VH-VL binders against Large ribosomal subunit protein uL10m (mRpL10). Designs and how they scored, part 148

Target 1, 224 residues: Large ribosomal subunit protein uL10m (mRpL10), of Drosophila melanogaster (Fruit fly) (q9vpl3)
Amino acid sequence: RGKINIQRPKAPHYERARVVAVTQPKYPELPKAKSCFKTRAERTQQQQENPYNEIIAREVRNWLDHSRLVAFFHLSSITADDIFRVRVQLHKQNLHLKSYGSKIIEQAVKNTRYEAIVPLFHSNHCIVFSPDPEKTAALLRIVRRVPQMVLLGGIVEETMLSRNQLVAYAQMPGLHAVQAQLVQTLSQAPGHLIQQLQAHQNSFVQVLDVHAKNQMNEETPKST
Key: E = the ipSAE of ESMFold2; O = the ipSAE of OpenDDE; V2 = 0.75 times the mean of E and O plus 0.25 times the DockQ between their complexes.

## First folded at step 10 (VH-VL)

Design gb145 (from gb1 with light chain Y93H; framework fv_anetumab)
Fold by ESMFold2-Fast, scan of step 10:
Structure gb145 (fold): chain C 224 residues (1-224), chain A 119 residues (1-119), chain B 111 residues (1-111)
Amino acid sequence: as target 1 above (224 residues)
Amino acid sequence: QVELVQSGAEVKKPGESLKISCKGSGYSFTDYWIGWVRQAPGKGLEWMGQIYPGDSDTRYSPSFQGQVTISADKSISTAYLQWSSLKASDTAMYYCATSFYYWGEFDYWGQGTLVTVSS
Amino acid sequence: DIALTQPASVSGSPGQSITISCTGTSSDVGGYNYVSWYQQHPGKAPKLMIYDVSNRPSGVSNRFSGSKSGNTASLTISGLQAEDEADYYCSSHDSYSTPYVFGGGTKLTVL
């Protein structure tokens, strides 16, 4: 068996690559501007118009729509054997590990309630999906053993949760009790109207601070 | 309070069949692996195999593949280790132990079942 | 079948510190951070003392610590007590087909 050293990057098929290199034309005669060579702009345009990206984006959308638990991870370099082991263990708990390109994810979530997740995927990443939100504790317990996977956040019952909120959710008892507690806790978050009221209060306080001291203009540029 | 309770000591003759048990309590039986670890008299620990009761996925050590059968009954939270035909070399203490992971550590152990096979 | 190498015995006096080594290969101890240590008193089941190289389960004395350097993992017991006299086994992950391999065990004598 071809075992891969975890501490080394994956090597390409050396023998196959060498054979391909030897058999390829040594001196292509095609003019660069009129050949199969593409500029950065042309490559970008082709990627945006790729119909296979649309098909995969639809798969991502389907996973999002049918999963009551979605967790987002940063993924460091990991061997095929190790990710397979993790995938099998996750599958025991009805947890499905998927990896998709950032542009595919962006395409899948554009004009949806999930568009806010796009910034999470500018670096190497993976996603775990499950129809069962009660498996959040199992997910975090498994990932604790996988240092290459770093939890970024997730979506539980259509509610976006930060890393800390997802960890807290995992430690709550029972699905119905958790849902009631989560709704109660999250419904206390400042809404759009409350944020407007807080902005007016902050403006008033800032005016008072300026009048009382006037010295804050030099001492506190946006320190608050 | 996680507890693994194993069946009592057994004295058998070569060629006889045997089935020993390990009953789990205080945890989610179907979410943990149950492994069997053998310890011959005066010797060290040997992993024999393990089962995931939730789907009956069973894995064996190459040294024990075909020599024993591991099974589980999730309705009574009990795992089993079975021999169709015992040998004198099967004389050992047999431990069951649980792990949430397929790999790593066994965090809870049964008290052990002593199996003596002699003629 | 012994996959990992441990000294057969080690000894120390009360209050001293001792270290037990566990040597494998780059494919087991060296390749993963899945090293565990078990304590076994005569006639008793093994007890987990250390997991994931250096983590201690709740209820295990802070006198027990684990480490790893290259292909060798170590269990260190500080402030030796008479009750520490036992056999100690290391274990590591090897492969998907062999998720657990054990060392031959080390008999600790407190003199």
Scores: ipSAE 0.510, ipTM 0.718, lowest interface PAE 1.5, mean pLDDT 80

Design gb15 (from gb1 with heavy chain S28T; framework fv_anetumab)
Fold by ESMFold2-Fast, scan of step 10:
Structure gb15 (fold): chain C 224 residues (1-224), chain A 119 residues (1-119), chain B 111 residues (1-111)
Amino acid sequence: as target 1 above (224 residues)
Amino acid sequence: QVELVQSGAEVKKPGESLKISCKGSGYTFTDYWIGWVRQAPGKGLEWMGQIYPGDSDTRYSPSFQGQVTISADKSISTAYLQWSSLKASDTAMYYCATSFYYWGEFDYWGQGTLVTVSS
Amino acid sequence: DIALTQPASVSGSPGQSITISCTGTSSDVGGYNYVSWYQQHPGKAPKLMIYDVSNRPSGVSNRFSGSKSGNTASLTISGLQAEDEADYYCSSYDSYSTPYVFGGGTKLTVL
């Protein structure tokens, strides 16, 4: 049993969060559970029995607090070799690829300004963090050659941006005044932007559903 | 315009040390990988290794690991290929080339440095 | 580990179309879409002609095209011209030994 007192871990500062994120073993949600339906008591007990979720949630919060660029991706099946290659290239540009369970992300962002991102993580996903928003162009240049990673949207300078808005931001000159103007303009309609990010995620899911249905050979239109 | 300029031809004896250079200009030196490619007389191209100058991360071909040292000095936008002890079999043309991607193509090449090792 | 396999030489006449093959394994050519082609004239440095199997850099003639089927990539040169006479090298990402491996090279003669 010998549980270590990890129920009250100290939040790491940014450098320690980065080191912990790179070296920390991934702790999945409790393996094997009952039905998807759980009583309130069972959910409470489950949370108490998984103390590593709290540590990882703190790590996610530190990444969000210290990153001026956060990009969200849907992640299709990818080999360990392929993800290693991509991770190396991203790291060279001070871009840090992380994967977390949806429950951990929800726990990390609840009661924060980022709570609205939770719906983006209903399927396989990954997140890229960077303290440098000027690296958005480099990020998009790298990801264009990784078809398994599909951009859903992101956060730049605390402003939520859709895929198209991130592309527009990346094309802006390196003059901070011009980039600040774009971000400031986009902040005037945050509600619509969040809905656009959710719609893009839902559209992608719908495309996958149609593809899966066609693979089942229920009714397959042939297009040349 | 992107340009790679390599040091001049070298004539050495077996056992001597040598360090050749490749200076980059017209791009952000620390954002691109610089690779070294060997071409023995009348033979094909062989990838020796590459370095990312921003953090000096260096990757070697198994055939050249332990045989050469690749380094870079980002303050003068210059990459280096070095031998501690040359062999006659090191006689070849040596090219430096840049790639944005770790796994990708070399989009710009230096003019080459001819190294001749003979007694 | 092992270099990609190319024919040692190919020949063609002006105006013809020729194809150069590059054969590897599932760990390089067959496993990834990171195949490049380089042109090298005698005494000169190589020049990138094709990247990512079929894409052309700016300034490369549309007479050059690339494709891939299974473990074999191909470079096709249409409307062959005298200045196309050169050595051609393929390259690919290699998941085992190196991030980069070259083919043995093909000498193109225009007669």
Scores: ipSAE 0.600, ipTM 0.791, lowest interface PAE 1.5, mean pLDDT 80

Design gb156 (from gb1 with light chain D94T Y100W; framework fv_anetumab)
Fold by ESMFold2-Fast, scan of step 10:
Order: sequence, then structure tokens, then C-alpha cells
Structure gb156 (fold): chain C 224 residues (1-224), chain A 119 residues (1-119), chain B 111 residues (1-111)
Amino acid sequence: as target 1 above (224 residues)
Amino acid sequence: QVELVQSGAEVKKPGESLKISCKGSGYSFTDYWIGWVRQAPGKGLEWMGQIYPGDSDTRYSPSFQGQVTISADKSISTAYLQWSSLKASDTAMYYCATSFYYWGEFDYWGQGTLVTVSS
Amino acid sequence: DIALTQPASVSGSPGQSITISCTGTSSDVGGYNYVSWYQQHPGKAPKLMIYDVSNRPSGVSNRFSGSKSGNTASLTISGLQAEDEADYYCSSYTSYSTPWVFGGGTKLTVL
């Protein structure tokens, strides 16, 4: 407006700020994020290419090769303190609780007689290993008090067993010859055994759905 | 039948040492935790600590850590509770009890050992 | 060690029902389903009556039941009998480092 001062004017600076504010988009632009942050897809691909996956798969194969008892569980949400407590109790009985990703399990068993177990690991899971099959009863007794762990099935003396078959095996611990015969008898229908393992997983999913619904009603669980 | 048999009553003076015992039978001694529970005269139950005899892993209540020693001899299926120097405040009934789980209930109890500490 | 809070005493008549409360925190009674109840007759060792909040050991009468809501566990005795007169203690798991805490105890009188 007319005369222009050679000194810094306060009014032009203020008016410029006002004009910029009025002409800016109604939605503010997000601050520039660090461009070094990778997307989930990029991370997933990196993990697929990670050589540590092969090392872990070899560890899993070593556990399978040196364990006469392997038990598979669905694992619900559990705190670090709770799982540590369970691990220690299991370790007292020479039972070793391990958690591995489904891709690692698939890689570990792909060229073995146990490739059929892969479908058991479609949901969250964990595995218990032991060199001592006599500890099956102790294992089941321990996990009975861990509602976050639900037995799906297992392998005893290199023979795949369903949940019910593993429970039956555990109930006959004093008769070694009968235990061997039971394992042999249970292993004579491999197609049905695999179906039973898958059925237990499907049944458990249904039980989880019912349980999730019931958690909405905390005060009065009914027994009928 | 699971049974826990504790040693007999003790009468001691302050400053003396003491070791009381709890003998387990009828179960796998090395597969169960053995806990010690104190009950002062006319008072309630206090958990002192517990031991896993299979590897001698021992846990103590903060109130009793450093005050007592819990041990076990798996060759004779016996657990122990020991004081290096008794105090009058140690006068109480002492129970041993067993649990299959580290985080589990005490399903079998000994008959108790009465310890009296007086001058 | 802080004890779980129980009423010092409760009373009831034969055939009636009574409830004993056991109040802790979110780090014990509220955080875990590992609450036990013990019965103690004068001069005797405690006896396990309830474990894992609501489960009964073999040989314990179905007149005894347990429940939990938030930070408070409850023992209910139905059809009171003279032999139920005893001290009752609750106990809760707390953590791996300090696993157990007992309640202060409740004296049940059967009138």
C-alpha cells in the first residue's frame, strides 16, 4: 500500500502467514515419516529369504529325530510369565516346549514321513519334545492346568497318534508290551488318523468360538 | 496311599539350630513339589517356601528367604526345614505339603511339627 | 507378605448356605485362575477343599463350591452340617518368583 519501508515490516509477515493458512488444504499433510520403515509385505519377503529360517528348520528336524515323544498343541494368547512357568515345570519332567512358525515346520518336515502334520499348524501352535515316552502321562497332567494349551495329537516312537490315542497311551504306562501293541494297533489306519488329527483342530476352533462368546458373560457360568 | 510323615515336636532355646523333617511315601517323591507352611499359635497359615526334590530347585517367600533353609534327600524321600539360629518368633506349627504343580494346590499335608522356642 | 482379605468369622444354621469371600488384587486372585480353599479343624492339618477356583478334589462333598468375580474369590457351603465348623483359608498363585499367598482365614461357626 503505497509507501514501502526498507525496514522489516511486521504486517506483511503476519499477512503472509494468514494467507498461507487460508489457502492450505483443510486436512493437514502428515509430517514426513522416516522412509526407511519397511512395509509388512517387504518384511515377510525378507523373512522368507532369511538364512536363519534354514537353521531353525534344522533345529526342528534335530528335535524330531532325537525325540521319542512329540506332542502338538494349539496355543492361545499367553503372557511371557505364564509360558515361562509352564516351560520350567515341563523341563523338570524332561519335556521341552518349543514354538516355531508354520513355514519353519513345513520346511522341517517336507521330505519326511511326518509331512502330514503341517495342517495342524494353520493356527497358533506349540510343540513339546521329549526323549522319554514314559513322560506322556506327566505331560498331559501338566497341560491339563494350562487352558491356553490344547492337545491336537502327537508322535510316539515315530508313530502318529490322535489326541484320543495319545490319551489312551498315557493311561497304560505300567504295561510296556501293551503300550507297544496299542501304538502298533493305533497306527494301522493312517488315513483315519490324519482325519482325526484334523477333526480335533476343527473341533477346537468351534470350542474357541463358543468360549469367546462365553467370555462376554463373566459372572455366572452355568453347568447343565 | 500318599502320606507325609513329619518329625516330632521340638523345644529349643533362642540361638540354637534345628532341622525338622518330612518323609513322603506312596508317590513319586522326585516328581512333586514339597512346600512348608507355618502357623503361629492362634494365627493363620503362611507359605514359607517349596522345593522340587528331583533337582533341589527351591523357592522362598520373601519373609523367610535367608531365615530358613529348605532341602531334600531323594534317596530317603525326605524333605527338611532348617534354622541356623532360632528366635522366639519361630514358635509355630510347621506343616509340609505336596503339590504336583509349581503353581498348584497342596493336595496332601503332613500332620505338623510343633516347634517351641523359649528361654 | 500381604495376606488375602477374608472376613474373620461367619456363621450359619444347619441346612442353610454361607459364603466366605477372599479378596486380592489383579496380580493374584484377579490375574490367575489358581485359587484354592483349605479347611482346618482345631488341632488338625489343613485339607484341600477347592482348587483352580471351582474344582473339587475326589472325596469332597458337592455342598462345597467355589467361584470368582474380578479380584474376589468365594467359597460357598450349602446344606450346612455341624462338621463344617472349622477355619477356612483361601490361597492364590501370584508369580513365578513368589508363587503363593494365603488369606488371613475365616472361622465358620455352625449355630
Scores: ipSAE 0.598, ipTM 0.797, lowest interface PAE 1.5, mean pLDDT 81

Design gb16 (from gb1 with heavy chain Y52F; framework fv_anetumab)
Fold by ESMFold2-Fast, scan of step 10:
Structure gb16 (fold): chain C 224 residues (1-224), chain A 119 residues (1-119), chain B 111 residues (1-111)
Amino acid sequence: as target 1 above (224 residues)
Amino acid sequence: QVELVQSGAEVKKPGESLKISCKGSGYSFTDYWIGWVRQAPGKGLEWMGQIFPGDSDTRYSPSFQGQVTISADKSISTAYLQWSSLKASDTAMYYCATSFYYWGEFDYWGQGTLVTVSS
Amino acid sequence: DIALTQPASVSGSPGQSITISCTGTSSDVGGYNYVSWYQQHPGKAPKLMIYDVSNRPSGVSNRFSGSKSGNTASLTISGLQAEDEADYYCSSYDSYSTPYVFGGGTKLTVL
């Protein structure tokens, strides 16, 4: 995919199409004409609910199955130029940045060991995939210069890791056997990681909420 | 112990072709960008372009697109800058420099190659 | 390439502090925290002194510091020494097509 997610309608585009469909004057429609030509809103809704979603979900499963490194990020507003720059740099290190809707991710991971990650994708997000877990250090080196991407956690060698555990993994000197042992050691408590990743997501949301409230308070002039 | 070693100084006439080199050592040659930076006599630094040797992806400054060719041979860890037809205005010091990132900074620099073009 | 604006020269005495400015626009210096500074002694290649506005590479003296305010980045050298006498260049990210835009350079003289 290119710099913009062309396949999936953006929230602003979808909302505009929806508003246009609702506010358009109603006129009599012939059944034959209606069945041949759908409104933009009807096409958009059908696109989101049709078998095409299963094709994209299958793509996501292929990435999960062929990737020994998967990293989850919260993604703040970012320009097309900036996301393209980041994608190119990541690709140079065999790191593949993908953006998928929450519904497609849920469909992709349903009935898999990764179903528990679905709650992480309630807000704007992106995922980085790689077949090479040794690229975790390169990934973190790149994303620390991209303030719009906030690491939430990931999966290394089929083991779920929190943000702090991924950072620790990246800092290890590099024999694959030592890496495998670290992954097992860091993920010793069943279910603990899911709560950690969700807590990090919720903490980030809380920080953003506090920041937004502080911004509103600072905008309000002092007066009686 | 990262090192970039450039070819020696060149004296050429207008219209002649030229290819200068930059050999990298002490780092993963295919994991870093190599850029070319020009410095005309008494002037500042100008980014000409850069290449990622791992896949030969090459990017040029709009000012130098079509004027020069940047290439790399990863088997000998060497990048190149070449002209098909030199102009007197090409007289300058040419530096190669490497960066992990496509943007931001060049963390290691070659010693420079002085190119003099005069009739 | 449009060069960032630097003063042509700055001078100081040993032990003094000096500051070199680098002024761009909201699309380069003002828009990103990707400002770097290079030191160049006569006849030698540039050396990276500062990256990402204020970060120092290993081996660079803490007498060198960087900052940014609006569209202007600054390199400050404290406790000036004779070996600091050199040309200093700033650079900034602008766009994908112009990932490096350099300043015109500043000659630092240590009297």
Scores: ipSAE 0.707, ipTM 0.852, lowest interface PAE 1.0, mean pLDDT 81

Design gb160 (from gb1 with light chain D94R S97G; framework fv_anetumab; at its last look DockQ between E and O 0.15; V2 from the best seeds 0.00; counts 0 for: pae E 3.8 > 2, unsure alone 73.3 < 75, placed apart)
Fold by ESMFold2, look of step 11:
Structure gb160 (fold): chain C 224 residues (1-224), chain A 119 residues (1-119), chain B 111 residues (1-111)
Amino acid sequence: as target 1 above (224 residues)
Amino acid sequence: QVELVQSGAEVKKPGESLKISCKGSGYSFTDYWIGWVRQAPGKGLEWMGQIYPGDSDTRYSPSFQGQVTISADKSISTAYLQWSSLKASDTAMYYCATSFYYWGEFDYWGQGTLVTVSS
Amino acid sequence: DIALTQPASVSGSPGQSITISCTGTSSDVGGYNYVSWYQQHPGKAPKLMIYDVSNRPSGVSNRFSGSKSGNTASLTISGLQAEDEADYYCSSYRSYGTPYVFGGGTKLTVL
């Protein structure tokens, strides 16, 4: 669904989801008790059982399942016009800027290895999804000019990465970048060329090893 | 290698039409903005506008809106700058440039096309 | 008109450091979010030297550095060399890259 009319900042799909939820057969309603007053627990349970929340949570899971790149940002105050311009630039690179309520994120990642990300969404935030992990460099270049979006970390190929790890991943050469690096060093002896290829390979391995370790330690950064 | 090759110098008279070209190679032409920058003789740089060839999203400087047409043919990786009726004040060097930084900071430039408009 | 003001010229001797300033309009003291710097030798296309205030593109010497304080950006060239003689342009955009504005240019003369 690459419709340009959906490129609204802050809530491009959210308004549609809200309309869809309104057309559901029924909304959950709390049963009337003898006292006719709802407890805090009952209100919390009612909100958690709202079918609209589950529809949106499924949307988040779908994005996570189909995105090989996910990046998390803290979002400072920004005008609607400015965030719209950022969203348009991201969309041209197949980078999809979204924001969801913290309760929706909690519901979406419950019972998954991604539960550790929930604390990131208790403050003002946004998320960028993409099917293309090679767009990580593009993402970071675009948001470098957007001080209101502060990178917190991300997920690449199902591996949790910290801010610094994601930046390091973005700097890894692709096939064409590796070939360009070889051309740049062709004035060097063959031994130097082999060492440079091994250095790039080692950098790639280091990023992948950090990916594996972070999957084992996903809950470490969730402290408030 | 990333390369932008522009069409050759032009000598024209006022009122004539002109279309100059900029061919990009060594990168994904449709994934980056390509822009046009004017430099009148002995003067500074002026951003004229830019196009995103992937979807033909085209932006113009207010100073050049309606004065020129920016287009691209993605099948041959070529951008164009076009005048329907040249004026003597259009005498300038015209550069195409692309932005791998995504917000229009231009890191690769063509060699320039000198356009001379005189009677 | 051009919203970025640069000195018309600056000069220095080989080995010295020089700084070129780029000041935004007084009517929009905070309107420019980022600046970039371009070098242009006579008869050549401009070359990007600094982007995002202080970041160097690949292949640009670390003798070139950029900074910003308030409404003024600065390009500093240390260890001045003869080949640094050129015109230098700052460029800026509002928060997100449009519209683009170039400064009027500064001619650097290496004595």
Scores: ipSAE 0.320, ipTM 0.647, lowest interface PAE 3.8, mean pLDDT 76
Fold by ESMFold2-Fast, scan of step 10:
Structure gb160 (fold): chain C 224 residues (1-224), chain A 119 residues (1-119), chain B 111 residues (1-111)
Amino acid sequence: as target 1 above (224 residues)
Amino acid sequence: QVELVQSGAEVKKPGESLKISCKGSGYSFTDYWIGWVRQAPGKGLEWMGQIYPGDSDTRYSPSFQGQVTISADKSISTAYLQWSSLKASDTAMYYCATSFYYWGEFDYWGQGTLVTVSS
Amino acid sequence: DIALTQPASVSGSPGQSITISCTGTSSDVGGYNYVSWYQQHPGKAPKLMIYDVSNRPSGVSNRFSGSKSGNTASLTISGLQAEDEADYYCSSYRSYGTPYVFGGGTKLTVL
C-alpha cells in the first residue's frame, strides 16, 4: 500500500512525509545504479546526435566514392540569389554543389585516403561532385567567374590533385585515356599533400589580396 | 566556327500565330543558353528570355512572360520563339544569341529575323 | 522596366579617344562585375566587344577597353576610326529573374 499513498500524497503534511523518508531503506539509493541510469540517458542523447551525424558522414563518403570528380572550394560571403545562380549553372553540367559542416567532413574522411583534406574545411567551404571527370573544364569555366568561390584542390579518378594540377587536367584536349594518363603523371610529382594543402591556404590569401587590389585599380569614370 | 542562322523575314496580320527559328552550329548546342533579344524599329535592345536546350529550362523577362513561348529541339540544334496571337506592337527585329553562362554576355548572335505585323 | 542609363550620343574625331558611360544601381552595375558592351552597325546584329567589365573577346581590337567605378561602367575607344561609328549598348546582370538589363544605347559619330 505504500505505492497507493505515494500515488496520492496529501501535501503539504510535512511531518508525515518526513516519517516516510526516514523509514526508507538506504540501499535502494546506490550511487552506481543512479550513475548507470544517468550514463544511459546521456548515451541515448549522444546516440541520437551521433547516428544523425554518421548518416550524413556516410552520405559524404558515398559522394566521394561514387564521384570521379571532386573539387574543394573556399566560399566567401555570398547571397542566396548568387549561390542559387551558380548551383543551377553547375547542375546543367552534372556538377553537384554541396555544403557540409567541418565536423561531418572530418568524420566522413577519418581513416581514409582523403583525411588530408580536413584542414581545408576549418573555414567556410563547399564541395562540387560529379560522376564525369570530363566536366572538370566546365567546372573551372563556371567558377572562374564566381569570385566568392576559390579552388583549393580536388580529386580526379581517385587521385588527389592540387589547384594547378586540376587546371592542367582541364586544359587537356580530349581523349579520356589521355586524361587518365595525365592524372597519373601529375600525381607522381614528389611532395607532401598536407604541406600542399596548407600552401593553398596561403595562396588563397594572396588571391584575395590581388583581387581587392585589382578592383581598387579600376579606372574612375570621368566627370561631366 | 560558331554560327546562328535565323529564319527569314515574316509579314503577318494581327491575331495570326508565328514561330521563328534559330539554328546553331559549330558548338555544343545542349551546353549553351540561347537567348532572344528584341529590337523595335529605331529602339534599343530588350532581353526577352532564354532557354537551356539540354533540359529545356526556360526563363522569361517579366515584360515578356506569357506573351511569347521559347522552346528548343536539340535533335536538330534549333531554338524557337513563338506567338499565339501577334499584335502590331510585336513589329521588331528579333535576334537569337548564345552564352555558356546564364548571366553576363552573349558571345554569338544570329543575323536577326524581321517581323512586321500590319493590316 | 528600368534600363541602364547611357548618353544618347557621343562624338569624336579620327585618332582621338572617347568614353561612353553606363550608369545603374548597386543592385546591377554596382553590385556585380558582369558588365558587357555590344557594338551594332546599322542593319547588323550586335557584336560583343567587352565582357566582365574589362575583358575583350578574341578578335576585338585593344583600342576598346572597359572599366567600372561604383555604379558606372565605361567603354573607352582609343585611336578612333571611321569603322567605329555605330550604336553601343551596355548590359549588366541584375538578379536571377533579370540576368540581362541593357542600357538605352549610345550613338557614336566619328566626325
Scores: ipSAE 0.714, ipTM 0.868, lowest interface PAE 1.0, mean pLDDT 82
Fold by OpenDDE, look of step 11:
Structure gb160 (fold): chain C 224 residues (1-224), chain A 119 residues (1-119), chain B 111 residues (1-111)
Amino acid sequence: as target 1 above (224 residues)
Amino acid sequence: QVELVQSGAEVKKPGESLKISCKGSGYSFTDYWIGWVRQAPGKGLEWMGQIYPGDSDTRYSPSFQGQVTISADKSISTAYLQWSSLKASDTAMYYCATSFYYWGEFDYWGQGTLVTVSS
Amino acid sequence: DIALTQPASVSGSPGQSITISCTGTSSDVGGYNYVSWYQQHPGKAPKLMIYDVSNRPSGVSNRFSGSKSGNTASLTISGLQAEDEADYYCSSYRSYGTPYVFGGGTKLTVL
């Protein structure tokens, strides 16, 4: 009875081999890390040939005009799959991740208040747009887990912010909270002022009273 | 403090419908995913699905697709898991949990709802 | 969906270090750094112990650490204590399917 060579199992019958081959879950090869981001050169070339550049530029402008939060990121080597994941995550926070060519951005912002952002787009970049400035903290939280995304700066409520300023902004209590605090502070201010003013007056009156009492005591002749 | 409070234990018969709830508090309910996780008696954790209350985007595990319905009412910060027709095999502990990320970890968990389906 | 593979049980003595493995594929554990570990005591809800392979949430003891090599993630518990006796579950993001998959769970017994 021939020793079943466990190390080289006889190739299954042709039919079984076919079934096994067909039923082998083709694990989709992880998309080879083809940088979904076309090299700057490839992007530039594509942009030059794209008759839709004007349309895209208009889109960019629309995003800028309707966004209350805009964040600019440098992108290092990132896979398509990773970008997709990040995009999905951001989207759930009403954050919209977009990538445009530098020329398109230049065209889009030419002669606009956003022209100052052009220098940020000399490398691989992406932009995150949101209509909600309160999502700044969420944005930063998400991108912390994405080392390929480096924050360069942003625009919040029509104000251009540096990276540091944007981080600081995200750490601030919401506008409403700040306003509430301000109102509280302002509402307390008059009370405190009144108290301070009254305290001084009271102190003054006390001093005067003591002085008056001392004078009265000096005028009372010691009736020997 | 973030808290998820789930509805009480349920005892049902096969074929009955059921809807259990998970109420979130102490956080922005619309900004976090709420996931449902099943744990059969003596078995492991199974991800059933999750919902983003902000836009009601709902994702299901293939194993639970069509078997359950996940929903949320953001006005009362409550997520739901419902069955149209319960099976004995649905007997399990059901947990709701929150995640900031679509594929992220579940940071906070409800206390669980025990569902017993017995003829 | 195929669960991530964990040993059914592990045991250790107080003060020892134990490791729980979680083995997946290139579509989950091996492909991404989104591995989490949960601790579950009997009759209680799971608790997040590790996220993103090696990060600890606030309030989690530094005795818990996570790592990954290839398709296998590992939870290490150093200085084992009686309170560590629990079930431990790994989880991971999975591509082309469910965004979240759990391991089968590991029962840790402290001897």
Scores: ipSAE 0.407, ipTM 0.698, lowest interface PAE 1.1, mean pLDDT 85
ESMFold2 (binder alone), look of step 11: mean pLDDT 87; pTM 0.908

